# Miniprotein binders against Mucin-6 (MUC6), part 60

Target 1, 185 residues: Mucin-6 (MUC6), of Homo sapiens (Human) (q6w4x9r395to579)
Amino acid sequence: GHCSLEGGSFVTTFDARPYRFHGTCTYILLQSPQLPEDGALMAVYDKSGVSHSETSLVAVVYLSRQDKIVISQDEVVTNNGEAKWLPYKTRNITVFRQTSTHLQMATSFGLELVVQLRPIFQAYVTVGPQFRGQTRGLCGNFNGDTTDDFTTSMGIAEGTASLFVDSWRAGNCPAALERETDPCS

## First folded at step 12 (miniprotein)

Design i9 (from i7 with L42E R62Y L63E)
Fold by OpenDDE base, second read of step 13:
Structure i9 (fold): chain B 185 residues (1-185), chain A 98 residues (1-98)
Amino acid sequence: as target 1 above (185 residues)
Amino acid sequence: GSAEEIRELVEDAKEELEEARELFEEAKRLAEEGNLEEAERELTESILELWEAIFELREAAYEAGDERLTEELERLAEELLKLIIEVMRLYVEIEREE
C-alpha cells in the first residue's frame, strides 16, 4: 500500500482515495499493530500563508516507544532534539539521503517513507502487504475499499474529510477545512 | 522475483509514466482553456498513475537484487517524483484560482 501527502494539502490513501484538507495540527497518518513498539507515523501541518486555505506539510514524525524521528524541511531530529547527520541508523530504522532533494526512511518492519524536501515538502508512505486491513489514520485502512477510508479514530465512517481528519488530531488545533478531490465524488 | 517479473514491473511503470504524462499535458491544455474542473480531474488521475509507477519501480528494484539495476530504477523513480511535483504545482495553482 502507498499513501501520499502532496501539494501541501492533498492526501491519497492506501486505497487510492484522494482528498484535500487544510489544517494546522499534527495528525496521525498511520497506526498499526504491525508497527513495533506502538509506532505511529504523524504529519505536521502549519500555515504557509495568510488565508486559512494556505496550509502545508512541514514535517513528518515517526514516534514509537523507542524512537522519535522528525523529518522536516531543515533537518532530521531525533528524540533528544539532536540534529543527526545522515545516514542515521537505529535498531530497525535507517534514514538516509536518497537524492539531493529526497530523504528516505527505511525500516525492517515493512514501512518505507520517502520525503521530498524541496521545492515542495511532500511525503510518500509505503507499507507491506502484512499491513492490509490493519492500518488507521489519514492514510486510511488499506482494505481495498475506498468508501470506508474516512473511518474516524472512533471507528465511525464519516462522509466528509474534515471530520475524518479532525478525528486523527494529535493535539488541540482548529477544525480542518476540507475539499473532496475525488473526481467521482 | 524472476527476471520476467521484474521486466513486467518495469514495463508497467513505463506505461503508467507515459499515461501520466499524457494526462498532465491534457490537464495543462484544459487549464489554459479555462476548464479548471476537468483539468483537476486529469491531474488527479495523472498523480495516481505516477505514484503507481514509482511503487512498481521500487518493487522491481527490491526484487532485482542487482545494485546497478536498483540504482537505475531509483533514478527513474526520482524523475517520476519530480513530475509529481510539477503536477501538484499545477493542481495547487488551479485550486488557488477557484
Scores: ipSAE 0.006, ipTM 0.222, lowest interface PAE 9.4, mean pLDDT 83
Fold by ESMFold2-Fast, scan of step 12:
Structure i9 (fold): chain B 185 residues (1-185), chain A 98 residues (1-98)
Amino acid sequence: as target 1 above (185 residues)
Amino acid sequence: GSAEEIRELVEDAKEELEEARELFEEAKRLAEEGNLEEAERELTESILELWEAIFELREAAYEAGDERLTEELERLAEELLKLIIEVMRLYVEIEREE
């Protein structure tokens, strides 16, 4: 299955359901018992500098009990807080430059991530057939039924993207200052 | 009904594609003039318009419920992806010059 985060604010799930959101948080993108050592793929969204989107993807994180690999729009790759030269290899994961504008994270457990760095930061998630019906998060449940693609972290199928997305927030979000509206505006 | 919703999404995608093509042509002119920074901005905007068009087509495909129409809309989205690749080629060329 294929899940994509494109154009700053667009998501297409493993079951091919497209949606848009404008959040500023870290979200669980993919969680599955098929990922070793309580692994999860996460997406970080922040306020966007581009005119089309309020927010955009700024980093992708693979987190497990052994690793915290962060690939960010500033083209830095870290693991457990330490910057790494590419190609970077662990026992089960290799991160390398695929093209001048793309990085790839290949794994031994059926997950592949391609990150476009420029001109727009984007991510493409590919999972093997063993993940079918075994995924949860922003990329959907990969069960072949698009009507329940907005299944929240509580296991409830929602009709709207906003409640679905909010349910997959992870950790603390960067705080954003509220803009005060002038009474005379 | 759903047919009208699909028509509106496809029409929106066509408008975004037209804007993307105009931005791409303007970026080519700016690059030829040596205005590389502005050319990159126009190329980025072109790619954003193309992603918006692709999103509208994917939404239309999801709403279609008909296998043939869904396949046609997905194929059209793939053609727009090919245009993004073309825009990206100029973007990479400009980066090499900077």
Scores: ipSAE 0.701, ipTM 0.853, lowest interface PAE 0.9, mean pLDDT 83

Design j1
Fold by OpenDDE base, second read of step 13:
Structure j1 (fold): chain B 185 residues (1-185), chain A 95 residues (1-95)
Amino acid sequence: as target 1 above (185 residues)
Amino acid sequence: DAEELKKKIEELIRKAEELLLEAERLLKEYLETGDPELLVKSIEKAVEAIKLLTEAARLAAQLGDLRLVREILFLYIEAAILIYRAREIEEEHEE
């Protein structure tokens, strides 16, 4: 399964469902029992301009009971809050420079992450077949059904990306819902 | 001019998004109440959104703004899937 975060606010799920949203929060991209130590992959979005629609991915975070890895445009920060020189290696995770513009996080448990640093900060998540039907988050549920990818953290299928995305907020942030419906419409 | 055209496109996108939110609300209400009128209205809102997005896409193409085109297409897919889901729900309730 391949999930992509591109163009600042565009996501394509493991089931190849494309959607876009605008938010300034940390969101859960991927949770799965297949991730060791209660691992989760998260995406940090922030304002990139003055308008509400000017939001962009600014960091990717892998968090487990044992590891915290923050990949941003300028640095890789680990558990101790210090920037690390690459390659960085833990028991099951290795972060290294793939190209002049790309970093890669390789794991022993079937998760791969490629991060494009420039010109646009983008991320590409790959999971092995063992993750099929066992994923949740913004990257979807990887079950081969595109229509149910907007399943919330509570297991409810949503019809809009904004409501779906909001359910996967990892912190107390403003809602991704930028506009309210006119009750008179 | 290009700026005016861009504003028009953004307005269409905004309206389409509102319609999709309303469509979703109506669909949820249908699931709770079983009122077939709500389902019909939900689909109508989504279809209307598609119409707006179609116009937006035309204008965006004219403007040559690929970012806007992509955004519109993504919303179009969202609308289409919503309609599809609504139809599936309808069929399930009729069975």
Scores: ipSAE 0.449, ipTM 0.739, lowest interface PAE 1.0, mean pLDDT 92
Fold by ESMFold2-Fast, scan of step 12:
Structure j1 (fold): chain B 185 residues (1-185), chain A 95 residues (1-95)
Amino acid sequence: as target 1 above (185 residues)
Amino acid sequence: DAEELKKKIEELIRKAEELLLEAERLLKEYLETGDPELLVKSIEKAVEAIKLLTEAARLAAQLGDLRLVREILFLYIEAAILIYRAREIEEEHEE
């Protein structure tokens, strides 16, 4: 299945449900028992710069007990806080430059991430068939039914994207500061 | 004054780094002792760091210093990961 984070703030789930959000936090993109060492994929969103009411993807994080791989919009790749030259390889993960504008993270466990660096920072997540019905997070549950793609971190199917997105915040982004970056006047 | 603004940003970053080190220390102490108060304090320190980093990011963007913006982003990611890990540990102990 395929999940995309495009145009700064648009997401299409593994079950092909499109939605848009305007948060400025770190979000859980994908959790699954198929990911080794309590692995999780996270997406970091910040304000766009040209408009403080718009948000855009600025980094993608793969986290496990062994690795903290960060790929940022400025083309810096780190693992466990240390900058890495590409291609960078661990036992199960390889990060390399696929094209002049794209980086790829390939894994041995059925997860693939492609990051577009230019002209807009975007991410594309591909998972193998073993992940079907075994995913949770912003990319949805990959069960072939779009009506429950807004399942929160507590297991509740919501009708709105805002409650769904908020439930998948990985960090605790203060409400007061979020309001200042997202004026609603 | 750009120099004064840069100094303010650097001070916010320094304070956030201290808060994150304290949050990590508290989390490690929690793993050793099992005292749930330490887990709560660890999360509180990381949240305080995020508040400082958010203000630092706003000022760094205003200054146009992309290197400071990047440094702030990576510290913010570390804070978010710590909170995520702390919550996972909390959930394990509520089973």
Scores: ipSAE 0.467, ipTM 0.778, lowest interface PAE 2.1, mean pLDDT 81

Design j10 (from j7 with G54D D55P L59T)
Fold by OpenDDE base, second read of step 13:
Structure j10 (fold): chain B 185 residues (1-185), chain A 81 residues (1-81)
Amino acid sequence: as target 1 above (185 residues)
Amino acid sequence: TPEERLKELLDKAEKLILEAEKLAQEGKTDEAIKKVEEAVKLIEEAAELAKELDPLRLTRETLFLYIEAAIVLYRIREESG
């Protein structure tokens, strides 16, 4: 399964359903029992410097009982809040520079993350086949059915992206809005 | 000075987040949430002030504090769910 976060507010789920939203918050991108130690992937959105009405991805966070890894445009920060030199390795996670503009987080449990740093901060999530039907969050449920991708944190299928996205907020933030945006912006 | 005020806001926010984490670990969920909410207000104020100083540096600092605050709330909800 491949999930992408591109442009300012464009998301494509594991089931290849595209949608857009306008929000400034930390959202749950991926939860799954297949992630060890209650692992979860989160996406952080903030106001875009281009327009006050636009939002953009500014960081990706992997969080578990053992690890906290924050990947932003400028640095990688771990549990102690300090920037780390790459490659950074834990028991089952490695973060390294893939190219001059791309970072990669590789794991031993079937999760891969590629982050494009420039010119636009974007993220690409790949999960193995063992994750089929066992994922939730903004990346969807990876069950081959696009019609139920907007399943909320409470297990309710929503018809709009805004309500779906809002259900996966980690913090207290303004309500997300559905907005037609340029995926390249 | 604006720089001193900015530092004060960020330091207070960080302190509140740390307190919230401790409270959450102690099972004092309501108090923890209150601390986080207060911290977020301070971060927002800091963010506005930072626009007049060094936006790039301040954006990074405020970003990480926002993330820390969100993580506290996330863990609280996961433990209750």
Scores: ipSAE 0.649, ipTM 0.858, lowest interface PAE 0.7, mean pLDDT 92
Fold by ESMFold2-Fast, scan of step 12:
Structure j10 (fold): chain B 185 residues (1-185), chain A 81 residues (1-81)
Amino acid sequence: as target 1 above (185 residues)
Amino acid sequence: TPEERLKELLDKAEKLILEAEKLAQEGKTDEAIKKVEEAVKLIEEAAELAKELDPLRLTRETLFLYIEAAIVLYRIREESG
């Protein structure tokens, strides 16, 4: 399956449902029992564009009990905040420069991440067939049915993206929350 | 100076995040959350100041601390169910 984070604020789920993102927070992009050691992908969004109401992707994080890998436009940082020279290798993960504008995180467990650094920061998530029906987060549930792609962290299928997106916050967004549901902002 | 103020804010935020991690490991979840919330306020202040002083270099440091704060809250939430 393929999930994309493009154009600053657009997401296309594993089941190919597109939606637009307006939050400013760290969000759970992908959780699955197929990820080792309680692994998760997270996406960090901040304010951007000509309008303060627009958001854009600024970092992608892979987190497990063993690994903490932060990929931003300028650098790759791991445990303890150390900037790493590429290629960066662990037992199951390799982060390397695929092209002059793209980084790739390859894994042994069926997850691949490609990050476009320039001209705009974008991310592309690929998962193997073992992940089918076993994903949760902003990338959807990968079950072949787009009608339940907005399944919240509580397991409820929503008709709109707003409650779905809010349910996948990592939990530290006091400044952003106030404006997300205001029709005048 | 504004640069000294920025360093002070970031140092204080980092200390709060490390304290929050320790409190979370001890099962003091409410106290850990409060420390993270205090750290996030300092990070937000630092981020605004950084935009004025040196947007490219200092934004990277504030982003990393913001992510560390989010990870602490994420781990607390996952442990709580």
Scores: ipSAE 0.528, ipTM 0.756, lowest interface PAE 1.2, mean pLDDT 76

Design j11 (from a13, 14 letters changed)
Fold by ESMFold2-Fast, scan of step 12:
Structure j11 (fold): chain B 185 residues (1-185), chain A 80 residues (1-80)
Amino acid sequence: as target 1 above (185 residues)
Amino acid sequence: SGTEELLRQAQELIDRARELTEKGKYDEAAEVLEEAARLIREALQKGVSPRLARELLFLYIEVAILAYRVRELQEEALER
């Protein structure tokens, strides 16, 4: 399955449900027992430099007990706080420049991440069939049914994106959801 | 210098949160991490240089990773 983070704040889940949100926090994109050593994929959003959205993706993080890989919009890659030269390889993960504008994180456990650096920072997540029905987070549950794609961290299926997105914050971000005004009005 | 002092204060809070987490004081660790995130956000909002903004972004990400770990530990504690 494929999940995308595009255009600043647009997300399409593994079951192809599109949604949009506004937030300036770090969010859990993907948790799964199929990820080794309690692995998780996270997305960092901050104030947008792009006028079509109030917020934009600024970094993607892969976290496990072994690794803390950060890929930022400024083309900086770190693991456990240390900057790495590409290609960077661990036992199960390789981060490399796929094209002049794209970085790829390839893994041995069925997860692939492609990051577009230019003209706009965007992320594309691919998971193998072993992940079906075994994912949680902003990318949805990958069960072939879009009606429960907004399942919160507490296991409640929501009809709208707002409570769903809020439940997947990795930390408590001051002012992330401060405004109550509809940004579309 | 002012931004450097905020960075130092945020780092001290992060270190404090690690100590609290090791002692099983997860609620207190979460509070300290929220304060660290606030200080980093304030520094970023002051219109710092691109190089310093990058350093602050990575520190902000570190706070979020620690908050995620604390949340996992809080959930494990509730299952007891």
Scores: ipSAE 0.338, ipTM 0.710, lowest interface PAE 2.8, mean pLDDT 81

Design j12 (from j11 with P50L V63L A67I)
Fold by ESMFold2-Fast, scan of step 12:
Structure j12 (fold): chain B 185 residues (1-185), chain A 80 residues (1-80)
Amino acid sequence: as target 1 above (185 residues)
Amino acid sequence: SGTEELLRQAQELIDRARELTEKGKYDEAAEVLEEAARLIREALQKGVSLRLARELLFLYIELAILIYRVRELQEEALER
């Protein structure tokens, strides 16, 4: 299955349900028992100056007990806080430059991430068939039914994206990165 | 502004929270991380220098990851 984070703030789930993202925080994209060492894929969204988007993707994070891999819009790749030269390889993960504008993170456990660096930072998540019905997060539950793709972290299927997205915030995120409103509005 | 000082204080709190987490003191770690989040919010409200924007992004990511991990450990501990 394929999940995409495109155009700054648009998401298409593994079951091909599109929605727009308006939050500014770190969010859980993918959690699954199929990910080793309590692994999770996360996306960092911040305020955007792009005319058609209020938020934009600024980094993607793969977190496990062993690894903390950050791929940022500045084309910096770190693991556990240290910058890494590409290609970078661990036991189960390889990060390399796929093209002049794309980086790829390949894994041995059925997860693949491709990030487009230019002209707009975007991410594409691919998971193998072993993940079917075993995913949770912004990329949906990969069960072949789009009607329950907005299943919150509490297990409730919502009809709108806003409650769904907010439920997948990673911890107690700093509200300072949320969009400011005019005090007179 | 005192933006750099606030970010430095936030980094110290994040480092303290890591130590508390390693020692199994998850509730204390969570409290310290809440204070770190408050300082980062205050720094952002005072205006971030363009030169510090990248450092702020990485500090913010570190904070978010650690909050996520501590919350998981708190929930795991409560269920046992």
Scores: ipSAE 0.083, ipTM 0.542, lowest interface PAE 4.6, mean pLDDT 78

Design j14 (from j11 with R38L R41E S49D)
Fold by OpenDDE base, second read of step 13:
Structure j14 (fold): chain B 185 residues (1-185), chain A 80 residues (1-80)
Amino acid sequence: as target 1 above (185 residues)
Amino acid sequence: SGTEELLRQAQELIDRARELTEKGKYDEAAEVLEEAALLIEEALQKGVDPRLARELLFLYIEVAILAYRVRELQEEALER
């Protein structure tokens, strides 16, 4: 399964359903029992302009009982809030520079993350077949059915992206908006 | 510092909440997590250096995720 976060505020789920939203919060991208130590992948969005429609991805966060990793445009921060030199390696996670503009987080448990740093901060999530039907969050449920990808944290299928996205907020943030205007890059 | 102490207390509450969850005490776990969230918010309002702010952010996100899981478990318990 492949999930992408592109163009500032565009998301394509594991089931290949595209949608867009505008929010300035941290959202759960991926939760699964297949992730060790209660692991979760999250996306941080922030304002990139003056209008509410000018929002963009600014960081990706992996959080578990053992690991805390923040990948942003300028740095990789791990446990204790310290920036790390790459490559960074833990028991089952490695973060390294793939190219001059791309970072990669490789794992031993079937999760891969590629982050494009420039010119646009974008992220690409890949999960193995063992994750099929066992994922939740903004990347969807990876069950081959696009019609139920907007399943909320409470297990309710929504028809709009805004309500779906809001259900996966981590913390107190403004409600997500669904607008026709192009997000900033 | 006072802020660092709040961070420590928040971490302890998170650990306690996990233990309570494992014991099936979901209501108590939820209460403890709420307390942790309040402590973190208080710490963030005091103005901290970037490193400490990042640590607090991690804890805040962790609290949110755990609270969500506790709610799921509560609902499952009610359905049985």
Scores: ipSAE 0.420, ipTM 0.755, lowest interface PAE 1.5, mean pLDDT 91
Fold by ESMFold2-Fast, scan of step 12:
Structure j14 (fold): chain B 185 residues (1-185), chain A 80 residues (1-80)
Amino acid sequence: as target 1 above (185 residues)
Amino acid sequence: SGTEELLRQAQELIDRARELTEKGKYDEAAEVLEEAALLIEEALQKGVDPRLARELLFLYIEVAILAYRVRELQEEALER
């Protein structure tokens, strides 16, 4: 299955449900028991700082007990806080330049991430068939049914994207972000 | 410099949150992480230079990752 984060604030789930949200936080993109060592994929959104976009993807994070891999819009790749030269390889993960404008994170456990660096930072998540019905987060539940794609972290299927997205925040967003962005929703 | 001082202040809050988490003080750790995130967000909104902005973004991400871990530990503690 395929999930995309495009155009700054558009998401298409593994079940092909498109939605858009307005938020400035780190969000859980993918959790699954199929990810080793309590693995999770996260997406970081911030205000673009430019009037043509309200919020935009600025970094993607793969987190496990062993690794904290960050890929930023500025083409900086870190693991556990240390900058890494590409290609960068661990036991189960390789991060490399796929094209002049794209980086790829390939794994041995059925997850692939491709990030487009230019002209707009975007992310594309591919998961193998073993993930079907086994995913949670902004990319949806991958069960072949779009009617429950907005299933919150509490397991409740919502009719709107806003409650769904807010439930997948990684920790609480700073009070300043909520006060500043809520009127623009 | 003022830029290095801001980075040090944010790192100090993150280090404090880690210590609180190790002591099982998850609610206090969450509060300190919220303080760190607010400090970083305010600095970014004031329009800092690109190098500082990049360093602050990585600290912001570290805060979010630690907050995620603290939330998991809070949930585990409630189920005991």
Scores: ipSAE 0.595, ipTM 0.806, lowest interface PAE 1.4, mean pLDDT 81

Design j15
Fold by ESMFold2-Fast, scan of step 12:
Structure j15 (fold): chain B 185 residues (1-185), chain A 83 residues (1-83)
Amino acid sequence: as target 1 above (185 residues)
Amino acid sequence: SDLEERLKRLIEELEKILKELEERAKKGGISEDVKKLIEEARELVKRAKEALERGDLLRAARLLLFAYIELAIAAYRLREEEE
């Protein structure tokens, strides 16, 4: 299955349900028992540089008990807090420059991430068939049915994206990241 | 500048989150992994403040982004430990 984070704040789930949201927080994109060592993908959103009323992806994080890989929009790649030169390889994960504007994270466990760096930071998540019906997060549940793609972290299927997205926040969001500059306030 | 004011505001918010997480850690029941994430975030905020004092706004912004990510991961791991 394929999940995309495009055009700043647009998401298409593994079951091909498109939606949009506005938020300046860290969100859980993908949790699955198929990811080794308590693995998860997260996405970090902030205010857009072009339009302050819009939000855009600024970093993607792959987290496990062994790895804490961050890929940021300014082309910094770290693992466990240390900057890494590409190509960067671990036992199960390789991060490399696929083109002048794209980075790829390939894994041995059926997960692939492609990040477009320019002109707009975007991410594309691919998972193998072993993930079918076993995913949670902003990318949906990958069960072949779009009607329950907005299943919250509490297991409730919502009809709208806003409650779904809010349920997948990775923690409390700093007020400074959510507040817009307003001369009238 | 607008960016400089945003960075100062972000530092204040991250320091508030840091203090809350450190208070939870003092109560006990927090793993060494979560404590390490909190300490890493504290160091990143310290380095960001130093970069801001030198007028290196882009470095300060980068360091604060990584500090925020560390804190988000700490909160996520803490929630898992409580489950």
Scores: ipSAE 0.687, ipTM 0.853, lowest interface PAE 1.0, mean pLDDT 83
Fold by OpenDDE base, second read of step 13:
Structure j15 (fold): chain B 185 residues (1-185), chain A 83 residues (1-83)
Amino acid sequence: as target 1 above (185 residues)
Amino acid sequence: SDLEERLKRLIEELEKILKELEERAKKGGISEDVKKLIEEARELVKRAKEALERGDLLRAARLLLFAYIELAIAAYRLREEEE
């Protein structure tokens, strides 16, 4: 299954259903019992302009009981909140530079993540066949049926993306996160 | 600077979230994993405040982002446990 986060506000589910949303929060992209140690993949969105419709992906996060990995445009932050040099390796996860503009997170449990850093911060999630019908989150349920991809965290099928996406919000959404820029600016 | 003020506002928001989660934690019944996330987030916010005091805005921003993420997950998992 392939799930993509592109163009700042576009998502294509594992079942290849495209949709668009605007949000400035952290959302669960992928949750599955196939992810070890209660693992979850998340997407962090923030405002990219002055209007509510100007939102963009700013980070991708993998979090489990053992690992915390934040991939942003400028750095990879891990468990202690510090940036790491690449390649970064844990027991089951490796983060490395794939190309000059792409990072990759490879795992031993059937999850792969490719992150395009430039010109647009985008993410591509790939899961193995063992994940079929066992995923939930913004990437859908990977069951071959696009009509039920908008299943909320409570197991309710929604007809619109907004309610679906909102149901997968992780925690509260504070004010917009300031990107790391020149402190003198 | 504008960035510094934004970071200060974010700290206030995160501290509010922390307080709410900690109050919920005091009621009991939450997992140790969630408690750990809350604790770690508190520490990150503390370190971010210290970074701001030193004028290290980049360090503060990084720490706050991580704290935000941990709190988000903590809140999410806490909801799952309560449901």
Scores: ipSAE 0.582, ipTM 0.825, lowest interface PAE 0.9, mean pLDDT 91

